# Ledger of designs, part 2: VH-VL binders against Uncharacterized protein mtre-1 (mtre-1)

Target 1, 142 residues: Uncharacterized protein mtre-1 (mtre-1), of Caenorhabditis elegans (q09347)
Amino acid sequence: YHQYRELKCSTPTNSIRGGPDRAECHLVLKAEELETGRPVPTGLGCWQEDHDGEEREYCDIVCPKSHTVFISYIDQGHRACFNFITYQVEKRNDEHVLWRSGKCLNSTVNYRIGCKFDDPFETQFKSDNEIFAHLRARARRV

## First folded at step 1 (VH-VL)

Design c10 (framework fv_roconkibart)
Fold by ESMFold2-Fast, scan of step 1:
Order: sequence, then structure tokens, then C-alpha cells
Structure c10 (fold): chain C 142 residues (1-142), chain A 127 residues (1-127), chain B 112 residues (1-112)
Amino acid sequence: as target 1 above (142 residues)
Amino acid sequence: QVQLVQSGAEVKKPGASVKVSCKASGYTFTSYAMNWMRQAPGQGLEWMGWINTYTGNPTYADKFQGRVTFTLDTSISTAYMELSRLRSDDTAVYYCARDSSGYEIHYLTGEDAFDIWGQGTLVTVSS
Amino acid sequence: DVVMTQSPLSLPVTLGQPASISCRSSQSLVYSSGNTYLHWYLQKPGQSPQLLIYKVSNRDSGVPDRFSGSGSGTDFTLKISRVEAEDVGVYYCMQGTHWPYTFGQGTKLEIK
């Protein structure tokens, strides 16, 4: 798998009201990336949270209760484009597609996804292996 | 106004099936998970499982797996719970309830409580 | 399955007096995220349960400030600072950290 991924997104500004617009973004994953027993989407999405004055960055890909992927987005030194994202997973043309919708506060960034966190992503996967199995099962629906 | 309205009371024979409906109004149906619980007369609450209204994917508590089915009709904002092979100890009030965490809420900050409940459906299983 | 144990199961109180209900879990309710999914519900006679407190100590919308929740790990408490007539009913704690979700047995609050 690759450490960083790029997203294909629609133009965020399709309405002339001057406010933040919703954008649709999706990442194409090959079937083998979802079937190799590693967490999916690997290397997708990271976010920062303040812990009593310490800024920490987390990367997680799954909402345990909804079986949807929920990710904060950060763009490699630019302002974050989204303050919330909901992912859907489906299979198209023998590839799995993750797509998201959310509010884009800044349309000037190129979309890149990387993970920076206190612990390796593999540690999170081991803790939540059963939840990632649910995500993989969902991704196989066609 | 956010509301869940359930179907009316049912009386069934042992071995039959029952299907309870739960109609949502006042919010976007597919943005919140739906949970099912039951309460036998004079007893406490028991969780049966939940359905993801966004994906249609149900999850059942092990005790009910194989004899309960959760389904949706999103065109009328309605969730269904069907329980088969009824026994006398299935006599209970059955509740649907909305998960307070919407699917757009980050999982680390979500409440994951049941904030809106249906009025309950009494199912009596007697010979 | 996680066992939730409430005490007392029956709680007769005098109007205007404080009340306290305990809830213990057989396993820690701290999730890998650091959140604790322990919630309190009130079921008034003849009615559906209603949410009072979520994630240990957060009051649901419209819940009076005389209700408070506290605790950590496996030991939790719901307190009512001054009991009113409308508080009569059965109180349930619930854990949402481990699947399947489980409820306590319930504590019936009655006016003396």
C-alpha cells in the first residue's frame, strides 16, 4: 500500500453564494488493497485534537457503530478543506471506490492524505481488527 | 418535531412470526442508526441489535441472530423488526430508538446514546 | 457479555431530598478512543424510556440540572439533588462500549 493517497474531487464551488460548498471526493482502491488483510483505507485521513494544550494528530478510518468511514482531512501544510466527512464504499468496474461528501472551507488546496499520529496505524488496526473486518465486508457488496 | 411511531399491539401463537414497524419523522431518516430493544412485563431492557439506515446493513445480538430480521423502507422512512419462531418468553414491549450520533459526526466525539424512542409495541405470545 | 449491576433496586425517597443510584460494569467501559459510553435513561410509568445522561456526565437536551452523572472505568453514579414528583419511574444505566449493548436491572424510584 502507499503511505499517501490522492483524492479525485468535484469542484467545491458550484454555487455563487460566497459560503463553503459541499464537495464530492472519491478515492479508487483496487480490489486487492481491500482483500489483503490490512486496514482499509490504509493511509487515508488524519486529524488533530487538542489534549490540554497539546496538539495531537490521529488517523482513523472507521465509525464503529455506523460502519461508515469518518475522516478529518489535512493537506500537507495547507489549511484543511473539510471539517467533517462521511464515506461510502462500493465496487465499480472491479475496483472498490470510497467517496465522501462534506463541507469544504478552502478550495485552493490539492487533496492529499497522510497519517501522522502518536502510534502507528498498525497499532490501531490490531486494537480494532473486528471493526475493520466489518468495513471489508461492506466494501464487497455489489 | 422528531418522532418515532410504532405499529399496534399484536397477539401471536407460539411458532408464528411478528413484524413491527417504526416510522420516523422530523429528521433525515438515513442519517441516524436505528436500534431495537425489548422489555418483558416487569423486567428490564434488552438490546436486540441495530440497522445502519445509510447502508441497510443490520447487526444482531447473538441471542437473536437467526430468528430476527431488520429491514428498511427508506421511501417512507420506516424500519421493521421481524421476529420468527415465537415463544411465550418473547412476550414483551418492543421499542425502536434512534442513535443520537449521526453518521456525519466524528466517532471520537459522538454520543452514541438513544435519544428518541418509539412508543413501544406490545407483542403477546400465547397458546 | 458485559454485566451491568445497579444498586439499590428500590429507592423510596421523600420529596425535596437527594437521591443517588450506583451502576457497576463487569468490564471497563473506556473505549479505545478514550470515550466512556455509559448512559442513563428514565422510564416513567406507562411511557417509553427517555435519555437523561450520555457518556457518564453529559445532560441530554431539556434535562434539569438537578440530575448529574459521574464515575469512571467500572463505577458510575447518577444523582438527583432534589427529587420532584415527576422523577418517579425506573432508572436504567446502559453501556455502549462493548457489543452487545447491555442495560442494568433498573432502579425504581418511589415517593415515600
Scores: ipSAE 0.000, ipTM 0.521, lowest interface PAE 13.3, mean pLDDT 67

Design g01 (framework fv_guselkumab)
Fold by ESMFold2-Fast, scan of step 1:
Structure g01 (fold): chain C 142 residues (1-142), chain A 122 residues (1-122), chain B 111 residues (1-111)
Amino acid sequence: as target 1 above (142 residues)
Amino acid sequence: EVQLVQSGAEVKKPGESLKISCKGSGYSFTSYWIGWVRQMPGKGLEWMGIIYPGDSDTRYSPSFQGQVTISADKSISTAYLQWSSLKASDTAMYYCARHEYYDSSGYPFDYWGQGTLVTVSS
Amino acid sequence: QSVLTQPPSVSGAPGQRVTISCTGSSSNIGAGYDVHWYQQLPGTAPKLLIYGNSNRPSGVPDRFSGSKSGTSASLAITGLQSEDEADYYCQSYDSSLSGYVFGGGTKLTVL
């Protein structure tokens, strides 16, 4: 569909707690589109926090909850990355986050998200950079 | 059983084009990256690049960027390595190998093809 | 030419122990990236020997072991046998190159 755009994203490897490292997303291009965009950072980036005595790294995704319609692909970067154990996508405060822990912190997790642009004005933007600037402005803040 | 089967040996002249193949079987082809590795006669291994066949996401070694094209056809579980114009310095054994992600800190190159010998001579 | 440094050759007698070093830098092994080892017998494709610094794939004898410390890794082979004569390569990831790197290879000769 015209209303859906797919992004491919990856988490940083061995990011520093509270540092500038961010998950980066690239627009999945249609056959008629030119590859001229730069990677889109996700939200305020990634951060570390404790969960049940284990360190986790959380990364925001670029789409707000209302515009994130699916996550269709999560690529494990390590044999110790086990879904629901050392990595997972979940909703937190009605927004999607990707977390990873343990040995999985030493690798990149690749994922794909579908963003639905149901705001009529979003479909009027001249470029993907304008759309992503709009989405970043609405991304959650830690 | 997981297998990677590569195309046969090639003998070419400088300036000619070439496309060699690597066919995967015994696993979900679209769930793993395929890497290409060069070994010049009597020399060591050099990583050239990788492709994820599920979406054709391709990454190249800086030394091979612009020198070769890596592609894949997921409908026939086959990855390709291609030259537009061969040089004598391209004479080498070329291996394909399976691995799973953007960095090497987890899944190694765990299964290798048998290799394709490419000889470029005048 | 290689970003990871290995000695070009190592030798030992049957039954002895040898160690093959793999020296990197702060952008690869020193950054915490795992080291994998491959064995290449004459005339064959490389075969995975050790992954994730110290793990053995099914079918690899426990005579082979790997370790990592700081910016370096080592492959240890105990109880040397004539069939161990091969080239050995270490491999890691380099963040400054955003890519995979191999060591230059070490030829093991069993005397």
Scores: ipSAE 0.000, ipTM 0.507, lowest interface PAE 16.9, mean pLDDT 74

Design g02 (framework fv_guselkumab)
Fold by ESMFold2-Fast, scan of step 1:
Structure g02 (fold): chain C 142 residues (1-142), chain A 125 residues (1-125), chain B 111 residues (1-111)
Amino acid sequence: as target 1 above (142 residues)
Amino acid sequence: EVQLVQSGAEVKKPGESLKISCKGSGYSFTDYWIGWVRQMPGKGLEWMGIIYPGDSYTRYSPSFQGQVTISADKSISTAYLQWSSLKASDTAMYYCARLDTYVDFESGEYAFDIWGQGTLVTVSS
Amino acid sequence: QSVLTQPPSVSGAPGQRVTISCTGSSSNIGAGYDVHWYQQLPGTAPKLLIYGNSNRPSGVPDRFSGSKSGTSASLAITGLQSEDEADYYCQSYDSSLSGSVFGGGTKLTVL
């Protein structure tokens, strides 16, 4: 399973209708996960969160050489959004906190810069669109 | 390789029903949105609506809501655009197109990356 | 009228440069939404030429380039060739309409 267990993203309340062009996400990592160089699985599982009585599915991908997280979410099957997020590391209350705004990707260019260069699953796909199609399909599965 | 193939031209009278098709091939049909775009003779492009074939979720342009029905049959990788009662003002070229997107249609972070060849619909009195 | 404004026509000689403008407003291009460009050759379907303001799909020559500034975008074509004769359309998203908007199209003539 994925070592990064908690992820909180804030989106504008009106984003449900129009989809977000930018979201702010916070990811909490244990100090040992950041400092020991322990590998973090990439392209990992999806999770569900309740938002105003509606169940949403989120998936993430972590890049070990980049302060970049690619986050996707599905809003009850009628919305799909992929957030490209950069993060800053700050030590608070004995934990490393990652935070930074991200936005929905309008092209594969930003994803190519961050995660794909270092990820072995890049070899499984012929193009950025194939990776995103794979992540979208995975995000819709329970 | 990746392509969308549309049904042939149609000539109809006002009041008749019509259903035209758009068949995808060379890619995972259920993983991409399909949009419909109208081009009236001598005029520009106008977005009509969109469907996600994986779960058949649809969204319509306000101008076309209630005017047409968009549907898909994922077992044969085909999307459809349907009128219950045609009008002369429906005379146009109709294109289907696949969306290259990382967000739903409402957020606007999408481009139409693969287009069908078009279906000419002529409605005359 | 179309929400995005393009000149109805533009012309140039072989080898020259032409620029096609796409003017929007604060509810679309000015709101930060990306601009995409399509080429429609006579008698054919549109083809994606530029996406995300300035990116080229595989197979599109580097003679085609896109840019965006404020409420406007532009498509530049250098080294004009006869096969570039086509209609060109810009496309973005309009938040006030909650939907896709296309420009009115520009007919490019290579003299």
Scores: ipSAE 0.006, ipTM 0.508, lowest interface PAE 14.2, mean pLDDT 67

Design g03 (framework fv_guselkumab)
Fold by ESMFold2-Fast, scan of step 1:
Structure g03 (fold): chain C 142 residues (1-142), chain A 121 residues (1-121), chain B 111 residues (1-111)
Amino acid sequence: as target 1 above (142 residues)
Amino acid sequence: EVQLVQSGAEVKKPGESLKISCKGSGYSFTTYWIGWVRQMPGKGLEWMGIIYPGDSDTRYSPSFQGQVTISADKSISTAYLQWSSLKASDTAMYYCARQGYSYTIYGSDYWGQGTLVTVSS
Amino acid sequence: QSVLTQPPSVSGAPGQRVTISCTGSSSNIGAGYDVHWYQQLPGTAPKLLIYGNTNRPSGVPDRFSGSKSGTSASLAITGLQSEDEADYYCQSYDSSLSAWVFGGGTKLTVL
């Protein structure tokens, strides 16, 4: 009823730095991308869980405590999802698990999941709820 | 301003227990890690372990696992390093240091003044 | 006793440039983990000098700079001054140990 796969696309959190990674992160955080339903792909590295009749797609992400999760799209899919994507971050142990609600069919999008790094002397988030609120507020501010 | 203040010097005998402290101020104590570092006389720095006071998540260096206990009391913004039975080889300066939100990413940006522990018979 | 290798000492004259190396392996610097540098003046606690390979905290002069390539990192000090006499330590995270590791330290002498 659910299909579980180990996330093989996850990288050590500190492998992501400025330059190309930050440029790609900016694209994912645009309100247009989040509101028009750029898909989180299913398959290798992600799994689905049924939550009270709602299918959620989880992707296991190795991120340190309270860092912002991002998704960088590598390739364009042949068919995009028609449902809006909403991001939720859930902490399990020392890892962040990204999940979304909705259904995405016939997507061939390749992705790279990573962690957004803030300046070492700034702490902007106090909880996983604040990370989610930050992502949502940032998406609306375009 | 950010400050870490450690407890005073200790002189102990082998077999005795000891608990030293590191009090943080000037920042949100529960949102930063507190690490512990040993420096034996005339030697370099050795990372012992680290704690996130917000949920008491604690990680140890393999060399110090089972030899010391790291804990924190977030109600008084204080982290602790504890020995159940001291050895002469525990004679060293012990530093606490703050690390950013992710301990695998951030270096130690503020350090305590150090606590000298001398263990001799 | 150290996982990261530093030269035990380095020396230079006032106004000169010195470089302190920090050599790691595929499980730490080579795995992409950041390198941080600390300065320890005699009788004092260490002070963060460089974080995240190349960044300087407020109050650190620009004559201190860091770099990283492959499995190694370097700290460069230009315009050497007598106040720079100290021990310098590199630090990185090691994934095989699941722990932070320090270099053995380098004693800088200003002649």
Scores: ipSAE 0.000, ipTM 0.522, lowest interface PAE 14.9, mean pLDDT 68

Design g04 (framework fv_guselkumab)
Fold by ESMFold2-Fast, scan of step 1:
Structure g04 (fold): chain C 142 residues (1-142), chain A 122 residues (1-122), chain B 111 residues (1-111)
Amino acid sequence: as target 1 above (142 residues)
Amino acid sequence: EVQLVQSGAEVKKPGESLKISCKGSGYRFTSYWIGWVRQMPGKGLEWMGIIYPDDSDTRYSPSFQGQVTISADKSISTAYLQWSSLKASDTAMYYCARPLWFGELYDYFDYWGQGTLVTVSS
Amino acid sequence: QSVLTQPPSVSGAPGQRVTISCTGSSSNIGAGYDVHWYQQLPGTAPKLLIYGNSNRPSGVPDRFSGSKSGTSASLAITGLQSEDEADYYCQSYDTSLSGSVFGGGTKLTVL
């Protein structure tokens, strides 16, 4: 099931402890964005996939004001946490490593998990649609 | 630009208390951890602990747990390292440094303070 | 004792290549954690030289390069200059200690 939901970003805040500042982004339904007259970029949103017997929710997050681009995975399977798992891509040893980071809403604990991707994430996008397509493709492959 | 500025050198006697400081500027202080690293004379670097200033979440190296207290005052963008009772073996250069740390894992220290020399002798 | 092992000293002639090793174990470098390197000039604070095994911060000459293989990492310095005389430290993360670990440091001398 791939029902898309749209995201909007607030002024930049740090949602990942120990990391660079990032925009705080809120999940919204695509229909509501259309009702308010606010344009929604093609391909931006969140979706659900059945993965290893679990329903996982993936979101594309782009915060132009902060030059921060990352993929967020929302894992609501943690009953004690309403956690927001953020994927960040860093260039290391001529390779692009995807780090999955997150925190629990009712906890002071963060976590980080590393993944390696085969194509560069550091690229110039000429349009928002290119960024969103790239992030969506990466999230689906995790 | 990002800067970490530490307090000046200290000369103390065993049994005395001490609190040294590290002031951050040029970035959002509450958005980054601050770490402390010890370097004994002629020796290497030892990680002591880190603190997240926004909520004072503090993590210590096992070797320094209970030996020192790390704290922060986010209203003045300053982190502290404190001893209740100094020992001669605490004689060292102390650095504050900013780790890029996500969750439970450390990463590299991108900016360092100039260091505070602490000398403990009778 | 340090968790990561470095030679206490290395030396080279001007213009030559020198390498500094950093040996870990299965709980740190061998577990896939990145290695970072710091340069400490006499009387100064350490400065980040290499991060993420092989990446250079802006302003670090390409004469400095890093690599990682198995449980070990290496810092290579080519075109050795007198200004390179310093202590060099490697750093990684150790799962058994749940924290950052440093090597013992290597003093580089330009003969």
Scores: ipSAE 0.005, ipTM 0.516, lowest interface PAE 13.7, mean pLDDT 67

Design g05 (framework fv_guselkumab)
Fold by ESMFold2-Fast, scan of step 1:
Structure g05 (fold): chain C 142 residues (1-142), chain A 124 residues (1-124), chain B 111 residues (1-111)
Amino acid sequence: as target 1 above (142 residues)
Amino acid sequence: EVQLVQSGAEVKKPGESLKISCKGSGYSFTNYWIGWVRQMPGKGLEWMGIIYPGDSDTRYSPSFQGQVTISADKSISTAYLQWSSLKASDTAMYYCARRSDYGDYVLDWYFDLWGQGTLVTVSS
Amino acid sequence: QSVLTQPPSVSGAPGQRVTISCTGSSSNIGAGYDVHWYQQLPGTAPKLLIYDNSNRPSGVPDRFSGSKSGTSASLAITGLQSEDEADYYCQSYDSSLYGSVFGGGTKLTVL
């Protein structure tokens, strides 16, 4: 199984990594758009918690429990959010959540979040493109 | 020509202050992070920190937090590395380098352009 | 001490193949972060040699190739030449340290 960091979309030669040109991932993987600092979309709850003396905001992500959650895209006008430092997605107590902290709490940021089916045989594929093709074929059959 | 040009070699005594520079040209300086990397004599590379010249957002390696100050002046496309009080253990080659990506979309960035280095020698 | 482990030296004769390893852990390479390689010729600044595990910048000959598997990465140099004599460094990201990390470096000697 490939980690999320290796799941890339086809992008133009001059595009930045992990940026807005990841359109292919939206066609293959279910994605939900979140905009921090804005009203919470219907069905998505957020709350505040302390984590090791730092305030974090957690938000529920609608993603099946058998799936791995990942961030497919982040867009921010002010650069205050860094993966694993001031934001991340994770599975906590069998529930998927997004958390943010520090200066990221003061920024309006668009997160595009994907869900990926946890297939124990994904390790049989050699490339991200093969995984994407497999997931697309599976989605069409359902 | 796309390049990073660093200030010349420095010879200092312990306790003295120092500020070295790194000037970018041939590209949009404000849109790329600039990193600083230390190489002690005969040793490997150590990442010290990075700065985004567009808004002076600065991040330090935990090992260098509080030991140095990184700053930038976007009006002259120049980044700086500064010590308030030098130690003999600061003797090293210091490189500035441009981070390959725009903004903060990746964590496993690489350095695609390097300055020639500034040798700092601190001795009594 | 480096978080990424490289052999301190490797050597080979002209025309041979050499491989330089970069061994990490579950918090860096094993977590899926990409690995990059730099070449530092004597008396010069480092130069990007390989990025995102296996990609070559313009101007880097195809004799240089990179690969990644599990918690480790490798740089392979085929058709070894005297001008390849240099120090080589790997780099990745470590999630436990929240920062970029370099390997300790490998000195390649061409016999």
Scores: ipSAE 0.000, ipTM 0.513, lowest interface PAE 15.6, mean pLDDT 73

Design g06 (framework fv_guselkumab)
Fold by ESMFold2-Fast, scan of step 1:
Parts: sequence; C-alpha cells; structure tokens
Structure g06 (fold): chain C 142 residues (1-142), chain A 125 residues (1-125), chain B 111 residues (1-111)
Amino acid sequence: as target 1 above (142 residues)
Amino acid sequence: EVQLVQSGAEVKKPGESLKISCKGSGYSFSSYWIGWVRQMPGKGLEWMGIIYPSDSDTRYSPSFQGQVTISADKSISTAYLQWSSLKASDTAMYYCARVPYEYIWGSYSSGLDVWGQGTLVTVSS
Amino acid sequence: QSVLTQPPSVSGAPGQRVTISCTGSSSNIGAGYDVHWYQQLPGTAPKLLIYGNSNRPSGVPDRFSGSKSGTSASLAITGLQSEDEADYYCQSYDRSLSGYVFGGGTKLTVL
C-alpha cells in the first residue's frame, strides 16, 4: 500500500547544502535496522533559501516521482508548526521535498512521512529497499 | 477504473508524418511515467522510450533515439508518439503503458502495470 | 536480437507444470535489477503477470510464480489450463543501455 518513515528535524545551525552528516533532518532508524548493526545513512540533503521574505528549509524526501508524499502525523512539544503555513511537503525540481519555516525552524519536530503508490495492481512497493539504495548511493557520491 | 486509451489504426505512405496518442484516465496522469513499446508483426516487444508528463523528462532506447519523438500534454492527460517521416519498417503495433516508478541507482522498478489497447500503424505504398 | 534470452516455445498438457527461462547478463539481471513477466493472449495487449521477481498483481492466480537467481529468472506455471495459451515476455532494466529490455518471448502451447 504505502510505507511510513519518521523524520526528526531540529533547528538549523548551518546553511551549507548538506551531506547526510550535516542535515538538519534525519531518518529515525527502525528497530530491525538498529538490530543488524548495519551502517545506514540517515541524513537528508537539506538547504535554506528565501521564500517571499521568509527563510525556508527544504529537505529531500526520497520517494519515487510517481508516488504521492504526505505527512500523516507530526509530534512537537510546544506548538510552533502549522500545516500549510510553516511546513508541508511538495514536489520541487522533480523531487519530493519537505519545507519548514518561521517558528517551526526553532523547534525539534518528528514528522511521519508517507510515500504511497496508488496502483490497483501493486499495493505494496519495496520502499525500504528504494530509500536505502538511494541513501547509500548519495553517501557514496562525492 | 484506471485505463490508457490509444488512438485508432493508421494507414500511411512512406515519407508521411504521423502522431499517435495515448490518453490516461482514472488516475493522476502527471504523476506516472508513460512508456512506449513496439511490436513488429509476428515479433516480440521492443522498448522505445519513456516520458514523465509533469516535466516532460524523456528517455529513449538507443535504437529509437532520433527515430521518433515522445511528448505529453498533462493538461489533457495525453502522451504522444510521433514520426517526421515514416518508413515501411515502422509497420507495427504500438503500445503505451504506465510505469509507476524507476530507479537508476536502485535495484528495482515497478514494471509496466497498465497497458493501452495498441495502435496498429501500417506503412505501405 | 533480444537482450534477454527466452526459449521460443514451450508446451505442456492440462494440469502439467511448465517453466519459462529468461537469461540475462551482468548489466541487467546479474546487476541485481528486478525481472517482470507479461502475458499476451492472442489479439490482445500484454498484461502484467509478475512484478519484482516474484510478486503477483491482484487477480493473477497463484499457479503463476516467478524466481530469480544470478543472471537468470524463471516463470513457473502449475496446473496448466487451456486459457494459459499465450506469449510470455520477461523484462528487466539494463544499465549499459540505460533503459528497459525485453526477452524475445515464449509461445506456450497447451496440448
């Protein structure tokens, strides 16, 4: 049907477009990933840019072009993030991205991101394999 | 119901131009790749190329690069396959098919999950 | 010639098991790319039969199964029925060609 990943995003400290080790958002590892002891890249490529007078952070969401990305849940301590106002997902430069702005940038927030394929003939996709293959390729890239 | 509906059969002469269509319905057209496959009479399937309608990202099989043009108009949920000058060797059944996803550095793809009914193109003098 | 090699024909009796092979190389199946299978009934468009080596779309009977090993893949059909008479094609991705590739097709005859 679709798969969920948890993203933990914190306050940006560096505006340099990041490799995984300097990303402001990180994938939360699943229990089985922790159990295997297998190194898995968890960082997202994030960068900051202006949007109509406000700073936004954009982070790559690894989800195929043909799939739909959505936010099913956010977990935040103090309410600083508002849907469509200070965060959302969108397709940009033919890639899925999460953006956040305003007070949401000064808060640690966990986002549950869904990546869904609506094919009536394929109700399951190998999104773990897809996501980790992409992250491994990104980590290997110089 | 998700479906791809192709334009009707064509009978053409060598040297003529032709544009055939493939219209998607029942799904978000711009979110899925559309591939084109040729089947010569009595022969097997040949991959021609693929397009992502949202941005017109188009990729051709090496044997079809420069032979045909693939395009799409997302406003009417339609993909196209076009020849500037037909040859008798272009006589074939042409299928369009939906491709949900493709990964170059990943080890898997979705395959072609929904197919059009085909457009028969006959090129003869 | 096809990039993926299939036998041109296979035959079996009703109720029998048949297997159709698909042989690739290090640039496609051997590189780890998934294999998909299509069924083409006479006079119709192909239909996706198996995707991702071994998965069945909704509506495909469990008599059809797929497997992959090394540079090759196989489609197995058990309990053959007359309506299984069709052409079968394997398909994968080839990194040297940067595109999808099909096998030459196998005509299944139910005797």
Scores: ipSAE 0.000, ipTM 0.526, lowest interface PAE 15.7, mean pLDDT 78

Design g07 (framework fv_guselkumab)
Fold by ESMFold2-Fast, scan of step 1:
Structure g07 (fold): chain C 142 residues (1-142), chain A 122 residues (1-122), chain B 111 residues (1-111)
Amino acid sequence: as target 1 above (142 residues)
Amino acid sequence: EVQLVQSGAEVKKPGESLKISCKGSGYSFTSYWIGWVRQMPGKGLEWMGIIYPGDSETRYSPSFQGQVTISADKSISTAYLQWSSLKASDTAMYYCATGYTSEVTYDAFDIWGQGTLVTVSS
Amino acid sequence: QSVLTQPPSVSGAPGQRVTISCTGSSSNIGAGYEVHWYQQLPGTAPKLLIYGNSNRPSGVPDRFSGSKSGTSASLAITGLQSEDEADYYCQSYDYSLSGSVFGGGTKLTVL
């Protein structure tokens, strides 16, 4: 059974991590947002923190400056994993264009949890719903 | 230092098979896409396709789909471009290239091989 | 023919400014895909000159600049020098062809 949750990386910020042309993306997960009820794998550079009685998981992901990270939590049965899709979106004339996407340089981190990092793609979409439907379909492929 | 080193020039006859190589060094070979570009004598650049050596995913230009095979052997950090049956129209300089420092642009190539000249004549 | 259109040649005198155009369509540059520029000196492999519309790799002089507007992109070279004599190629992605494409190339002659 393929259980799916989509998460969005926050805006990249300067960090001690990464190279001159890289930015840090922060991912915040709430336990209740995961359908499987399984904890986030620590092999992703993730940690748990108590925010006033609310347990949250944080993950640091180093991505190219111009990219956004779309993250799916996927239950592969005996093993839960994350599928990372990096992309850039530009809105043109009330339409969205999904720019070049690709594998993050730190793709080996994704393989530690038994999941493959998603493949690069380039395409054009007419709406946000079309973009997210495409990203969800790609995430389910893992 | 990051380098791509290509195999030497080839002189072939129509109908012969050929496999040319592109060896990466000085970087994580499995973490970056490698592209192949053709330049016919006196003509411009043509994008042929790319491969991600970490999982051997390939993407081809429609003009080259089915005409060539792109592959990689990560155990020896080498990418390949292969023809099952050469034609005179395959006579060209072939470059391999990777986008190592231009991280925000996956298909831009900042590191290039020196080129492999392939001549196909009877 | 090339999907991205460049003038076949351009010329200028030392110290002058030249501009090389790259004209695309709604399926490539007009769709928002980035433009990259390459310089090819005679007998050498191409060299990345500009990536992502306007970014310069380390070692590329600030005399070279890129810009993009609508369905077109431009490479500007100021303070033209004899060493700039080369072929210049633009590159972008075309979704109708499902692949990257190069322009036909522009031969720059320094008079």
Scores: ipSAE 0.007, ipTM 0.522, lowest interface PAE 13.0, mean pLDDT 69

Design g08 (framework fv_guselkumab)
Fold by ESMFold2-Fast, scan of step 1:
Structure g08 (fold): chain C 142 residues (1-142), chain A 121 residues (1-121), chain B 111 residues (1-111)
Amino acid sequence: as target 1 above (142 residues)
Amino acid sequence: EVQLVQSGAEVKKPGESLKISCKGSGYIFTSYWIGWVRQMPGKGLEWMGIIYPGDSDTRYSPSFQGQVTISADKSISTAYLQWSSLKASDTAMYYCARHIGYSSSYEFDPWGQGTLVTVSS
Amino acid sequence: QSVLTQPPSVSGAPGQRVTISCTGSSSNIGSGYDVHWYQQLPGTAPKLLIYGNNNRPSGVPDRFSGSKSGTSASLAITGLQSEDEADYYCQSYDSSLSGWVFGGGTKLTVL
């Protein structure tokens, strides 16, 4: 019943039809969380449909000089729309923070994500471990 | 191709029940909202409500809340619009349409061909 | 009593330019929500003509364009042709209704 306190969201970008154009949400981890080995979500394959409606997994995103994480638009913990972005670790006021660093230079993948509604703040989780377990979930039923 | 195919025309009497259908194909049915739109003879388009087939989350226009039921069966990629008791004022063309895009900026594409419902005594 | 107001009819001769207005309020267009436009030819289902204020789907001629300013939007049709004779609807989202709203529709007659 605890919304993850370090979940932050950006301002939405105007849509390109079929693209992942919505508010981007990400986790901000403190230095203590990084140093104690708390799990950081890893980059997983992106899901998109081709012209015949089939879902195909095209890639895992790998970005030079940054840890790749996936960001989910979580709706009551059941549905997730994924936007794969890269993070840089920077030190601010003696804290290590994972900040959005933009798209990978070596990635040419286009994203087509079907989402219910953008609602990053309706997500409720009992612990950070549940968030990380959810964010590591790659396969979906459809 | 991405398309929505609706059930055929219906002729009913007041007080009868009715359920019409909208079948999606050529895309991931559970990943997009399906909306229903009414067009009374010679009148404009009225949004009735939407459903997300993946979990059956349903939202209605205030004008249609309690007047109709929207449902979906994701195993056969089909959405439904249902009346428990039809009225003559329900005579209209009914369209289903896929919401594409994101959030409140959703546009409707594609549209089904329409189902004409005639309710007369 | 439409949430979005359109003129009921507009007319023009072949080759002319016509515009169709769509007037909203602070709870919809005025809040920055996108405006989409649909064309309905006689006896057919509506077809998406313009999305996201000013974008054309594949297959829509560049004679059709959209614009948005303040609480209003407009559809412009240049080089008017007889095949453009149809009903045109604007559509947006209304935050006070938490739902999607259509304009009342405009019948375009090509003289």
Scores: ipSAE 0.000, ipTM 0.522, lowest interface PAE 13.4, mean pLDDT 67

